# VH-VL binders against p56860: the designs that were tried, part 16

Target 1, 255 residues: p56860
Amino acid sequence: MMTAEVRTPEQGGGPLTTEPRAPRSAPGHADASAPAFGPETDPRDIIRWALAAHPDLLMPSAFNLNGVVLLDLAAQAGYRGEVVFVDTGYHFPETLATRDRLESRYPELTFVTLNAGASPDDGQTPPDLYASDPDACCAARKVDPLQRYLKEQGPSALLNARSRDQASTRADIPFVEEGGARRRVNPLAHWTREQLEAYAAEHDLPVNPLYFDGFLSIGCWPCTRAVKPGEDARAGRWAGKGKTECGLWQGENKL

## First folded at step 4 (VH-VL)

Design o15 (framework fv_barzolvolimab)
Fold by ESMFold2-Fast, scan of step 4:
Structure o15 (fold): chain C 255 residues (1-255), chain A 119 residues (1-119), chain B 107 residues (1-107)
Amino acid sequence: as target 1 above (255 residues)
Amino acid sequence: QVQLVQSGAEVKKPGASVKLSCKASGYTFTSYYINWVRQAPGKGLEWIARINPSSGNTYYNEKFKGRATLTADKSTSTAYMQLSSLRSEDTAVYFCARHGYSGYDLDYWGQGTTVTVSS
Amino acid sequence: DIVMTQSPSSLSASVGDRVTITCKASQGISSYVAWYQQKPGKAPKALIYSASSLQSGVPDRFTGSGSGTDFTLTISSLQPEDFADYFCQQYNRYPLTFGGGTKVEIK
């Protein structure tokens, strides 16, 4: 179903304009069918299949527990592609420190930080937009930069760290999602938080220290709180704002 | 167009240090690792090190660890390699190269800087 | 370190010929191989990545194939501008390592 888009580099608006790079075309077996994965499937087998079908695979990450575990499993499975992080200017210092620890631990992976060094005052987005319009803030600081990068690079698939037990909105995610601009692969769809925690501990993985203070799902500091006993892991995201998923995974905003 | 432009030729004495530059244009500098590779006269390509311009994180070939130092300046989109304790065996053309879209492949290269080490 | 052994070290060919260059890795590297062309006095130019994926702007007469330890670069109909040195490179693990090169010369 997926067809890699061949994009010709656009001409710049002048001699000082940055020219867009030409994305690569036909990166391998993009039309390969997904096997029937099940509850016992090793995530590394899912990743190995994804790499064979999509040699141009990219992995967006916010370096939550799931992201850290996926990163380790992906490295073991032979992933050598980019780990893509968006610096919104609103991340906890602990999140940035976790990224730095992971980059040092996995030199075989390429860590890309979009808008590196971003600050709350970027000169373009109102500093308090997160309070008045969290959807517009998320779009401007996270969704738009990531979508622009993915359009520029043109990967035929993404490797994502989502699991079914993170929230009700994720309860039925498949291992492989079709449609839209590219395929999305969820190797950890069937893993529980308990399994992820056990794996991280067993392998001494760098986990964001806020996780142990009840921040089971970590995003930007204005829109994240610690969860209470019995709450869903994502209950602390956008608390009181009527938002439960980042725009990356909502309807027409799917990547 | 994506372009990497390197600094001019250098002539150094044994024991000296040299610092080479690689100015990037035509893409988002902080989104791609920059690698340094050398080629001695009439010989093959040898990988030295890479830097993530966004974080400053570096990784070095063990052969060059302690002698090579990579840095990057985001404000000028320029990567640097300093090589210290130069010997005649360091005479080579030094290239910077951007890692590619798919990982560690090197998709765009600078034109090279000739470094000659002689007494 | 992964050793990349390239063969032949040189070959002579005529315009229109089919040319094949091989590269062998000392251990399994999946499909993490790139190929480069280098002309005298110039920097290498990327041709192929992930063993078989063509770099943007490279003519389709260049094809890469192989996986594991054995890789091949093929030029299906050699053109005058294709007379150059060619190098393979593995990127399965650090340090990145290159083949010794193949000179493609006019017959």
Scores: ipSAE 0.048, ipTM 0.596, lowest interface PAE 6.7, mean pLDDT 80

Design o16 (framework fv_barzolvolimab)
Fold by ESMFold2-Fast, scan of step 4:
Structure o16 (fold): chain C 255 residues (1-255), chain A 119 residues (1-119), chain B 107 residues (1-107)
Amino acid sequence: as target 1 above (255 residues)
Amino acid sequence: QVQLVQSGAEVKKPGASVKLSCKASGYTFTSYYINWVRQAPGKGLEWIARINPSRGNTYYNEKFKGRATLTADKSTSTAYMQLSSLRSEDTAVYFCARHGYTGYDLDYWGQGTTVTVSS
Amino acid sequence: DIVMTQSPSSLSASVGDRVTITCKASQGISSYVAWYQQKPGKAPKALIYSASSLQSGVPDRFTGSGSGTDFTLTISSLQPEDFADYFCQQYYSYPLTFGGGTKVEIK
């Protein structure tokens, strides 16, 4: 396990405290029932409900188009929790640059990078594991670090940037997923890629520049290619392997 | 400090090609697109093309397609533009410029390279 | 292509004056406008991005405003170093396009 790098919110006025970051999710919070959200619901209203029901809410992000849009909407809705990113050692330089731009644009948020400074040679995974066993590589470098952090922090819910428009496997995701170790909230479940693109453009959000080079879904460089016109946005992920989802979402009962 | 340093002035005959360089320093070269923009004497700014230095992917203004070629060398943090089939109307100052930190504005510019095309 | 129409093409002003330059886009471009200053023999220098956001190191007498099709650059109290050419630029879509420029001259 590598150490985390944390960029804390910039504070103005008052005495400076030197306390370390406190663990999330004090025991005994009550689960509130989700209201009936629909196709016209403003994502900010879903986020506001999630914050009220789950003050310990965390937002994992890979800083893809959906993640960047969710981050902006969450900040507007009053989210001041952690934005959690896993440095796998295999990210495109454009992805890390996008993270840095977001940290600068949202000084009111706490950004946590797990395994910051990760390299392909981490001493823990074989350097060619991505080629021989992509699932094991994804588990070791992304899923396992995130699951360890979530177990350590213990949030009662996660704020996710998944939308139904991203892939056939996501077509039926609800706004609020129950079960497992914690709730998952999908405020963008009903937004289309066209709506996400329009929102990002209108608000001048720092989008990963690879999107303009035909990378409609961006992951680690060994498993990502540009998509052809008419392909599923996630078709460029794990090309030739019949896989379109990261193991993070396949193991939902343990998140 | 972010700097883009361009190659020196060029004088070319009509029909020739010219290759200009733009050396980047003070930031991660592969994290920002590099654009090329020209300015003819007494005229405004005209966008030519951009390159993603990490992947080599390019996008060209239709006016310059087939004549402009962008490349980048990651080992030297240097972007290049080659312009072929030169005409007198290609006489201009050519600038390289980086896409902005939070968007696709142009936040840092090279000093410019003067290209003169004359018989 | 998106056409950026800049006005005026030139203006004369004195130190301390408030200077206003406008740009009109041929179609809606939200807030995707940048402004640049260019002095003779020099490269353009970025002043404003996203219509109203000030670039790092640029004096706060420079302000940008507008959205959609109509954009304005204002210099609240003109200084001697502000006599220059100014250009607007849209980055809503490729190809990137610039206004024709405004020359700010000493009166």
Scores: ipSAE 0.000, ipTM 0.424, lowest interface PAE 14.7, mean pLDDT 79

Design o17 (framework fv_barzolvolimab)
Fold by ESMFold2-Fast, scan of step 4:
Structure o17 (fold): chain C 255 residues (1-255), chain A 119 residues (1-119), chain B 107 residues (1-107)
Amino acid sequence: as target 1 above (255 residues)
Amino acid sequence: QVQLVQSGAEVKKPGASVKLSCKASGYTFTKYYINWVRQAPGKGLEWIARINPSSGNTYYNEKFKGRATLTADKSTSTAYMQLSSLRSEDTAVYFCARHGWSGYDLDYWGQGTTVTVSS
Amino acid sequence: DIVMTQSPSSLSASVGDRVTITCKASQGISSYVAWYQQKPGKAPKALIYSASSLQSGVPDRFTGSGSGTDFTLTISSLQPEDFADYFCQQYYSYPLTFGGGTKVEIK
């Protein structure tokens, strides 16, 4: 197991480094067809299938409500792989505290933090890029480091915490997505927010306290605000940006 | 290339405490958990605790909670274990060991530090 | 805690022999088993991880097998340098636990 690829403030501005030792090779791989999963399928059965089909499975997580619930279900199903988190330098302190509580709660899982100790001034990304171009900021500080790590590790599949109930753009996600470099498995695709909240409460899971302050979707602090009653869960992301790009109409389509 | 080098032998009286060190080299110290394992004379291996050097997060075997304390110094790539309230039963060789790439297997081990508790 | 029961506690063998050591977990642990070799006065050396994956630099006469609760370490043609103690270890959950060890000694 690898824990963290570290880029501290003192090391900032450079690319992520790889370990001197080459990664361990995966065993020979044979694809398995996904079973017929449906509305009644226990997410743990989907996870067990994914582990059997993809022993090299990895789980990226931002430690939102869905991610926390998936961690618990995955641990119960026998997942003992890596939980990969990207330190963007812009996370709420509550998000980092939630990660720390999860690492203590699930000692059987390996938590990997990419760019651990990241700061807003990393010498590579402009410090105010989050304000002028949040998508570019997200790509540079979160998506690109994660994609580089995934290319280096070479998992044949990812275990994602996406659910159809999270946003309009996710309404039709399947349990197993084919294509591209690797499979994506969505064990929680069919779970509602109410089911996720009930599960987290019943099992006393560490939930980001910002959820109790009206944050339904939590990302980096420059791009996140509390949502109003009746708003889409992701309406708090990129507040005001969509309206300035294509007017109110485009902003409404985000919901 | 990967090495874990431990501090030298210790002789302590009952009730004392001891602090052992484990200096890592040949890899990025903060990328791998460090474990502590002991072996009493003629006996098997017993896991004590682990630390994540990046976060400082620790997890202890219940048997050693309250007596063992793990810390890590990132600037010197050194992990430490302090064991307090020593008894004769704590006489053992103490090893530090790194978690492996594929999980919590222990892929590299320090040479061990002998701790003798007597008199 | 997960209990790892290792057998036999000791065995006598000759160079060229096939040696088999078994390890039984008190509950299902998938493939999260490692095997270690320890020579007198030295630290353990990792041999096998994930039940069957060979550690870098370890001779291929060492093989691991098993899943769930029953695991086996096999040395297909024992060499003089293989006389040592061997330990299994589960890493499915904390606390990490080890088998009692098997001493492989000269006949």
Scores: ipSAE 0.007, ipTM 0.480, lowest interface PAE 11.9, mean pLDDT 78

Design o18 (framework fv_barzolvolimab)
Fold by ESMFold2-Fast, scan of step 4:
Structure o18 (fold): chain C 255 residues (1-255), chain A 119 residues (1-119), chain B 107 residues (1-107)
Amino acid sequence: as target 1 above (255 residues)
Amino acid sequence: QVQLVQSGAEVKKPGASVKLSCKASGYTFTSYYINWVRQAPGKGLEWIARINPSRGNTYYNEKFQGRATLTADKSTSTAYMQLSSLRSEDTAVYFCARHGYSGYDLDYWGQGTTVTVSS
Amino acid sequence: DIVMTQSPSSLSASVGDRVTITCKASQGIKSYVAWYQQKPGKAPKALIYSASSLQSGVPDRFTGSGSGTDFTLTISSLQPEDFADYFCQQYNSYPLTFGGGTKVEIK
């Protein structure tokens, strides 16, 4: 049985919304134009711009190092929207524990776990699909639930934790991506892994303990291994499959 | 054990409003959408609207837009549907049904509430 | 709106028969189809979700198949308790829409 788990702020009482979150301004966004961001731009300034342009902003997160750092910066910048995580049933227990620690640290935020309590044998997705067809498993357990949720909620933009130094495929991502159903904002596009690690340490952020055991990029356990020195950070993902992305964003333009 | 328990039968005159309840138990109320579906005597199923109990976001079938209003009370794990400006064509059994955030099936249904609209 | 066309509208069968009901979507809906059983005076009961996944507690004689636009519900060996109305439903897009129903009655 698929479920979704939502942890809302206790102080959040009051009437439930009866309509999709629309931008305050209609017919269009007067403040939606992206300014020129550069190598020295504080990610919090990018986030503040995104919130002003897109009050309905949502933040999908897998709670990797980038996601944890972005969450802290976003909370500081005034983000109070949803943090959306997809429980694929194949996460390391350390990943789920990191999510729980973040939920405790940021009680002012709403955490949404799609397909909460998923297991490899949950009856929703054929057993062993991840091993036999990783693309189909990724679509069924991660991409499809997230795409359906985004279609339902209708945010005009997403706040993503991608950075240019995570993988060769991400080397030239812009701060603001246009096109498709919604904008994607990458406040950490220009930050290095060293800057992310320093920030997390300085602020005592709950980081997935697997990072200390040589896992530079953490995904589902069947296709994640510790990275060797000199390897791309995502080399531990899809070992033996020749793949560096789950395909999460490939269908987004349809939403 | 998941249960959705609906309020009792209603008899209304044309032009009146009716408010039906759907009390959830046996699961985390805010983790699943609640849908409302009706069935006129001898007819098929017709979807009215859904609510996300966690956020309050609603989506209405255009046919019911402006007449149906969905709300949810987290403290009592109860969903409500109000239908206004009742007509004889609104005579039906009204069901609430649970639906996950991922947009999968209506996996558990209430027993239904009969609404009769007659003059 | 996505229109779900269900066939046949009714059929007569005997205990032990294989029964096949089809459902066609007016546009591609991937595997976002559910099947329901409804007995007189009762609420619908979920049988199948995601086109082919069996709901907990539902007998394995019920099988769903299909993807895209064409879907099938099969009952491999009809039992006395299976005489009922059956409905397909898409949940790819709002508004949610149901097939017109198939009445399975005793021969």
Scores: ipSAE 0.007, ipTM 0.407, lowest interface PAE 15.3, mean pLDDT 78

Design o19 (framework fv_barzolvolimab)
Fold by ESMFold2-Fast, scan of step 4:
Structure o19 (fold): chain C 255 residues (1-255), chain A 119 residues (1-119), chain B 107 residues (1-107)
Amino acid sequence: as target 1 above (255 residues)
Amino acid sequence: QVQLVQSGAEVKKPGASVKLSCKASGYTFTSYYINWVRQAPGKGLEWIARINPSRGNTYYNEKFQGRATLTADKSTSTAYMQLSSLRSEDTAVYFCARHGYSGYDLDYWGQGTTVTVSS
Amino acid sequence: DIVMTQSPSSLSASVGDRVTITCQASQGIRSYVAWYQQKPGKAPKALIYSASSLQSGVPDRFTGSGSGTDFTLTISSLQPEDFADYFCQQYNKYPLTFGGGTKVEIK
């Protein structure tokens, strides 16, 4: 059974954090059709549609640049659901500090950290699995905990911070993805890295300081290196492993 | 309000070393890199180095490698640059500047410290 | 290193004039260009980041444009306080490099 650390909104009427979490009700809006969004659509309009169509919407986040920008836009658009983070035991300290700053800045949101306080030695996963089998390590520490939580909660849709500008494998992602148990909504699909950086600077958002050290894509420390001049932004992810995507975004592991 | 406040003017002899300070306030010091940039009289801007105040990691322009040393003190939110083996061509105004959220742009600058290396 | 070639080195203008300064990178830098204003005896002041985004508090008469290798800073109607030096800077990779500067002088 997965445990979770939960930080709830400070305003009156919020969930009582000392009570056990109840399973979610079946979604009432799972069959709502998506409108046609375009290259000039404000991400907030996409988020507002998603909230209306899917009141049980959840937002998984790794608190990278895209995630931080999406969180701010979502809060502006009226999102008051859960922001779900998986503690793999292998995050950079800078990533955890960024999470803490975001929790302080958005007291109106509920932050859920799955497997809070995870360490490299969890008694279940071999300590060096990341070196011998990075796919198995990602599945055990990130994908499996998140999928278990999503199965338990049963949201009809997820808000994801993916953009077409991140990698060749993401070049064709739509604003709304169908298939599987739930929809995936990508409000930032059409935003460039330059637009994300400009937005974060303009709104003084807390971003991971490792971006200034040549880390253009930040994941767990065993699978992340600084990008060399001329390399793709995600080239630093899975260095020497021959992949650019975590199993979270592949096949039946999507959502 | 973000501020970077630098130490006062220095006059040095050739061969000496100088250590300049840059005190940050109005933001989380450990969340942004600090850069050092110089400007010789009547000349353009030249980037020297940067430091990550959280970890102490540095990256130097090759021209200054071995002569410049960057450090940071988290308890006082102060960054330092020491420049050794001073020459007359090191006479310049030295600025500290913070990286912005849009990567490596420099969004806030200190007022500058004048370093004069006498003949 | 990426070389930033800025032109002109100096120009003379009158209040109300449209002023244009250009900057060329020796290789593609996408939109990773910033522009700075510097007055005598003062630190540079950030004007533009990401080629076209205005820094907070900067008047809207300042406009940045361009991508790839060719970039432009425009002042649509020059004011007395705009007589200064202007510098472009690439931040696509270290070492950070600056243009040679443009002095905007009163005619």
Scores: ipSAE 0.006, ipTM 0.429, lowest interface PAE 12.6, mean pLDDT 79

Design o2 (framework fv_barzolvolimab)
Fold by ESMFold2-Fast, scan of step 4:
Structure o2 (fold): chain C 255 residues (1-255), chain A 119 residues (1-119), chain B 107 residues (1-107)
Amino acid sequence: as target 1 above (255 residues)
Amino acid sequence: QVQLVQSGAEVKKPGASVKLSCKASGYTFTSYYINWVRQAPGKGLEWIARINPSKGNTYYNEKFKGRATLTADKSTSTAYMQLSSLRSEDTAVYFCARHGYLGYDLDYWGQGTTVTVSS
Amino acid sequence: DIVMTQSPSSLSASVGDRVTITCKASQGISSYVAWYQQKPGKAPKALIYSASSLQSGVPDRFTGSGSGTDFTLTISSLQPEDFADYFCQQYNSYPLTFGGGTKVEIK
């Protein structure tokens, strides 16, 4: 089992090592159907539907702009579930600082950091794996820990921060994705980068400062660069490797 | 105890470069950012840049990009700042400082290094 | 850049006085404000982080408060060793920025 760091409501701040939580027993609302969502639907209404249909809903986040905006909207809509982050050992320090700011701002939420305290040289994963085999590195450090946690917790749905505006590969994502082990809900599918930026500014949200330095999609430092004017927001991910999506959203590793 | 010890005073001519050191002890050097901050005589504090000693990643205040260069030597637990193309307005006390445990406040500071740029 | 506006620039006080220093951010910075004390010829000493959390070893007469854009440092009963310069600093985003400082002088 991986080391997990959990900040529960009332405790606030600091690293906290805890054993993985027992699997959820609350059933999802399997018979609930998604209403017809459209371009004018308030994301909070999508989130409220998701909570009613799936009381066991979890929110994985890497705390990029979309993730921060989704977290605020979810808190407003009554989300009180877990916010799950995977410490890959390769995050920018700015990403970890953004996590810390969010934990302080949303004391009503439970933040779970999987593999807390991970380092690039953890003794198990080869330190140069990101260069020689980025898919294997992503699987070992991000996908596998998250999939194991989701299997243990057993949520019937996930709340995801993807939007159609982020990449050509995401242009057609629906508000609710069916199939696989669980539903995936994308309340921000129809929001543009301009709307996300305006919302974050209006609500004084802690945005990863690398975003304003041209890191429009922030992942692990070995595979992330600033985008050039006119480039797709995810062009900086996996630069030079012909890839725009991590294994989380590809093939059999799709959440 | 946590301690940051900086190199001694420097006097330079305009156009020269200076390299300052900051030796850390009493904590795990690679677990905390080192920041560089300067203070001109009788003036306020100005942030220059930070380095992650573990990964070598740096972030610079735009005002200092191209002139400041941060490095770190893990074997000696020492951070360095080189400032090039010195001007008279670079005359200041230069501090290194560690980021805090629960945030990016600056919880421990070096004693400062005075750099005087004079013609 | 986030601009930190600190007031007053200087004040005169007597031992036992209550001293209040204010810091305003040009945009919201949540609680990511630190306060520092600096004595002549010395490095700054950290007093407060996260707007209101006291640094280890700092006397409890120092209190920080505020969130968003408005922050305050209060010294409830000024002591002889408290005559110094005080600075606020935001660490919500880069570049890190400091207030202009407040000099607390003996009356």
Scores: ipSAE 0.000, ipTM 0.411, lowest interface PAE 15.6, mean pLDDT 78

Design o20 (framework fv_barzolvolimab)
Fold by ESMFold2-Fast, scan of step 4:
Parts: sequence; C-alpha cells; structure tokens
Structure o20 (fold): chain C 255 residues (1-255), chain A 119 residues (1-119), chain B 107 residues (1-107)
Amino acid sequence: as target 1 above (255 residues)
Amino acid sequence: QVQLVQSGAEVKKPGASVKLSCKASGYTFTSYYINWVRQAPGKGLEWIARINPSKGNTYYNEKFKGRATLTADKSTSTAYMQLSSLRSEDTAVYFCARHGWLGYDLDYWGQGTTVTVSS
Amino acid sequence: DIVMTQSPSSLSASVGDRVTITCKASQGISSYVAWYQQKPGKAPKALIYSASSLQSGVPDRFTGSGSGTDFTLTISSLQPEDFADYFCQQYNSYPLTFGGGTKVEIK
C-alpha cells in the first residue's frame, strides 16, 4: 500500500487543488462513539478513551517534539502498544540518538523500527530522490514501509501527535478523525508549541537537541534547515518546495 | 463485494444524446469519486471526467467539456453520464470506475456499456 | 496533457517466462502510476497503484517499479491467465492519461 499526493487544477490556471482520497474501509471498526472533547480536556483522557475503544492502537512516531510529548502522555495513560518508527536512511544522528534515549526511558513500551539500519544508498530508491522528487522519496522510504506494516498489523485506530498549532493546514484538525481504513486520534490537537515545550522541559523528556539549534521542525536531513527568527516552525521543512507535509496526511498514516 | 453495474447497450443516430448509468454497491457511495473512461473498438483507454458523489462537483477532460455531463443520485447510489451531439467517433465501450483508496488510480470498474453511433 | 508512452505494443511469451512492460511519461509524475490488466470483452482490472503497490488480491508475481518518468511492470513467471492487454495510467494531474497498451500473447 502507498499514500500519494495528487495535485489537480480543477478551475482555470490558478494554484493546484488536491482533493482528499477516500480511505479503504478497515474490517471491523469499533462502534464506540467519541465523546465531546474540548480545549481543557487532558490528552490522557482522550488516550484512555481511545484505548478502551481500540485496544489494538498503534502509535507511529517520527520522534519530533510532539511525538515525544505524546509518547510520555500515552505511557502515563496506560498505553502499552507499539511505537512504530521508519528508518529512512536520511535521519539526523540526533534523531536516532533521541530514539535510543526514548527506548531506554520507556522499557514498558514496544519500539518497532521499520527498515532498521537503512542507508541513503539502499539500492532500491535513487540517492538523489530527496532533492529531485521529495514526494516520491517520502513515499518510498517512509510512507510505503509504514503502510505495509499497518496493513499487516491491522490496527483499528492510530494515535497521532499532530497539533493545530503546527501549521495553518492543521488549524482545525479534530481530536478524532473518522472514515477510511482506521480511526485516527489526535490527543494533542489543542496543545500549543509553548505548552509542548514547557511539558517536555518540566518532565525532562529526551528531546532532539537540534531543536535548540534553530531546527523547530525536524525531518530527514536533505529537507530540513534551521529556521530564521520570525519564520513559521515548519519553514525549515521542504525548503524551496512549497509544502509542509510529506504525503502522510492522506489516508490512514497521519504522523 | 464492491460492484459497479452499468446500463445496457445503446444505439443512437448522429446528433442524438445518450445517458448511461452506473449503480454502485458494496461500499459507501459518497466516499469515492466515480470516473468515466471510454475505449473505441481496438483502441486504448480515454478518460472523460469524474464526479464527487457527495458534493456533486465534477472535473472534465477539456476534449469532452460541454458535451459530457456527470451527475449522481445519492439515494440510489447511481452515477450518470450524458453525452450529447453524438458522432460516429463516439462509438465505444464506456466504463465507470471508482478511484482508489490512496490515490486517483481506478480500483474497481463497471462491466462497460457499448454505445454505437450510426446513421 | 501528460503523454504516457508504453512499450512494447505487443509481445509473445510462454508460460513461466518473465515479462517486462515499460511506460515513459512526458514529464515527471513522481510515483503516481497505476497498471491495469484487460482481457478480451472485459473491463480493466487494477493491478498496481502508486507505481509499486499491489492491489488487494493480485498475485505477487506482478511487480511495479519506477519513479519520475520511467516505470516498469514485471510478471516474474507468466501464468496462462496472464495473457491479456496491459495499460499504465498516470494520475499526477488532470486529465488522467493512459499508455497505448501492451498485448501479451501466447507463442
């Protein structure tokens, strides 16, 4: 399985419009309805509800600030499922070190690294794909391995670390997304960057040290730069490419 | 099982119009776009247009814009394509097809409707 | 419009053979390519989406590869039911466009 972004100019010249693709239905979705969550809801209460409704929950994570904070909150709420990370071969050494620190701190969780030990020159994808076609590179090295794993494991829902404060395109994401192959739960939808930073500092969480060197949003090294004062946090992602997401937004794999 | 069942064969005179149907079952009709594709005898596949059955919005190949009209009836889970001002070159098998889960690939197809335009 | 150039137009093969079909796009289309099989008098059947992902129920002898402008469909060990026409399709941008097709015939 693959997730891909399709751009369709529907009217006139103008900017390209991407229409969302409908997800394929997962077998046996849980019938539990989501309660009303609000701006004061503790993320742990959202996670506890999700676990009760979906005991087969999985948590994909890129171990960015949001992911680290969600992991700690999930562990506190009783999450004992898999934390799934994709080794693209292009991660900063600091990102891999952060993963190692998290594995040591949360021995009660099962950490799964897809394509562990991946190299930029893996013999399957072109080594210059990130520069010439970052969407295809993201699909081949990140989206495809994750989609294959999710199809194999068949979880009825995913825990996602997205927040409304990350980008304008995420400004109104709900706490629970219905439709498609599986439910997606965003316990941190209402948390701000400042709240995430304060929580991480207060709880001494293993945060990627690149955040302190001006990398406000961290991805693979070919597509990440330090942001300048006053720039949007995701301005360092997809520098020169005009996008803030890597195709994972569409379908069941929302990171 | 996902099924798209199309209406029966049509024989039309040049200048006439034809309206084809495509009845969907086995999935949520409003969650997937329906595309229309034709294939002239011994020729390749040619994309005509697509419709979003939930909102009714359409996108047409410029070659067919103004002659093709796509509609959908949510109450009967049926998509329609009307093609007007028929010419002999419109003789083809017309297929409806659903877009895929993760893209605009076409994952399930109707059996096709043969349209013959002759004097 | 993006033009999809498919080759060869036809080929003859025996059961057990490896068959390779190629598709070239007139401009970069990332991985937004699907492959279809069509038997005489029947509708096309989806095989591959996003260049390399198998559709549900499709045998693993079918593999897709490629990115950008050059794409390949491979059948690793041809079976009797695989004699058919094959088409590639880009879905990077409207209008959706198909390759000219490849007929795979018995020797």
Scores: ipSAE 0.000, ipTM 0.393, lowest interface PAE 18.6, mean pLDDT 76

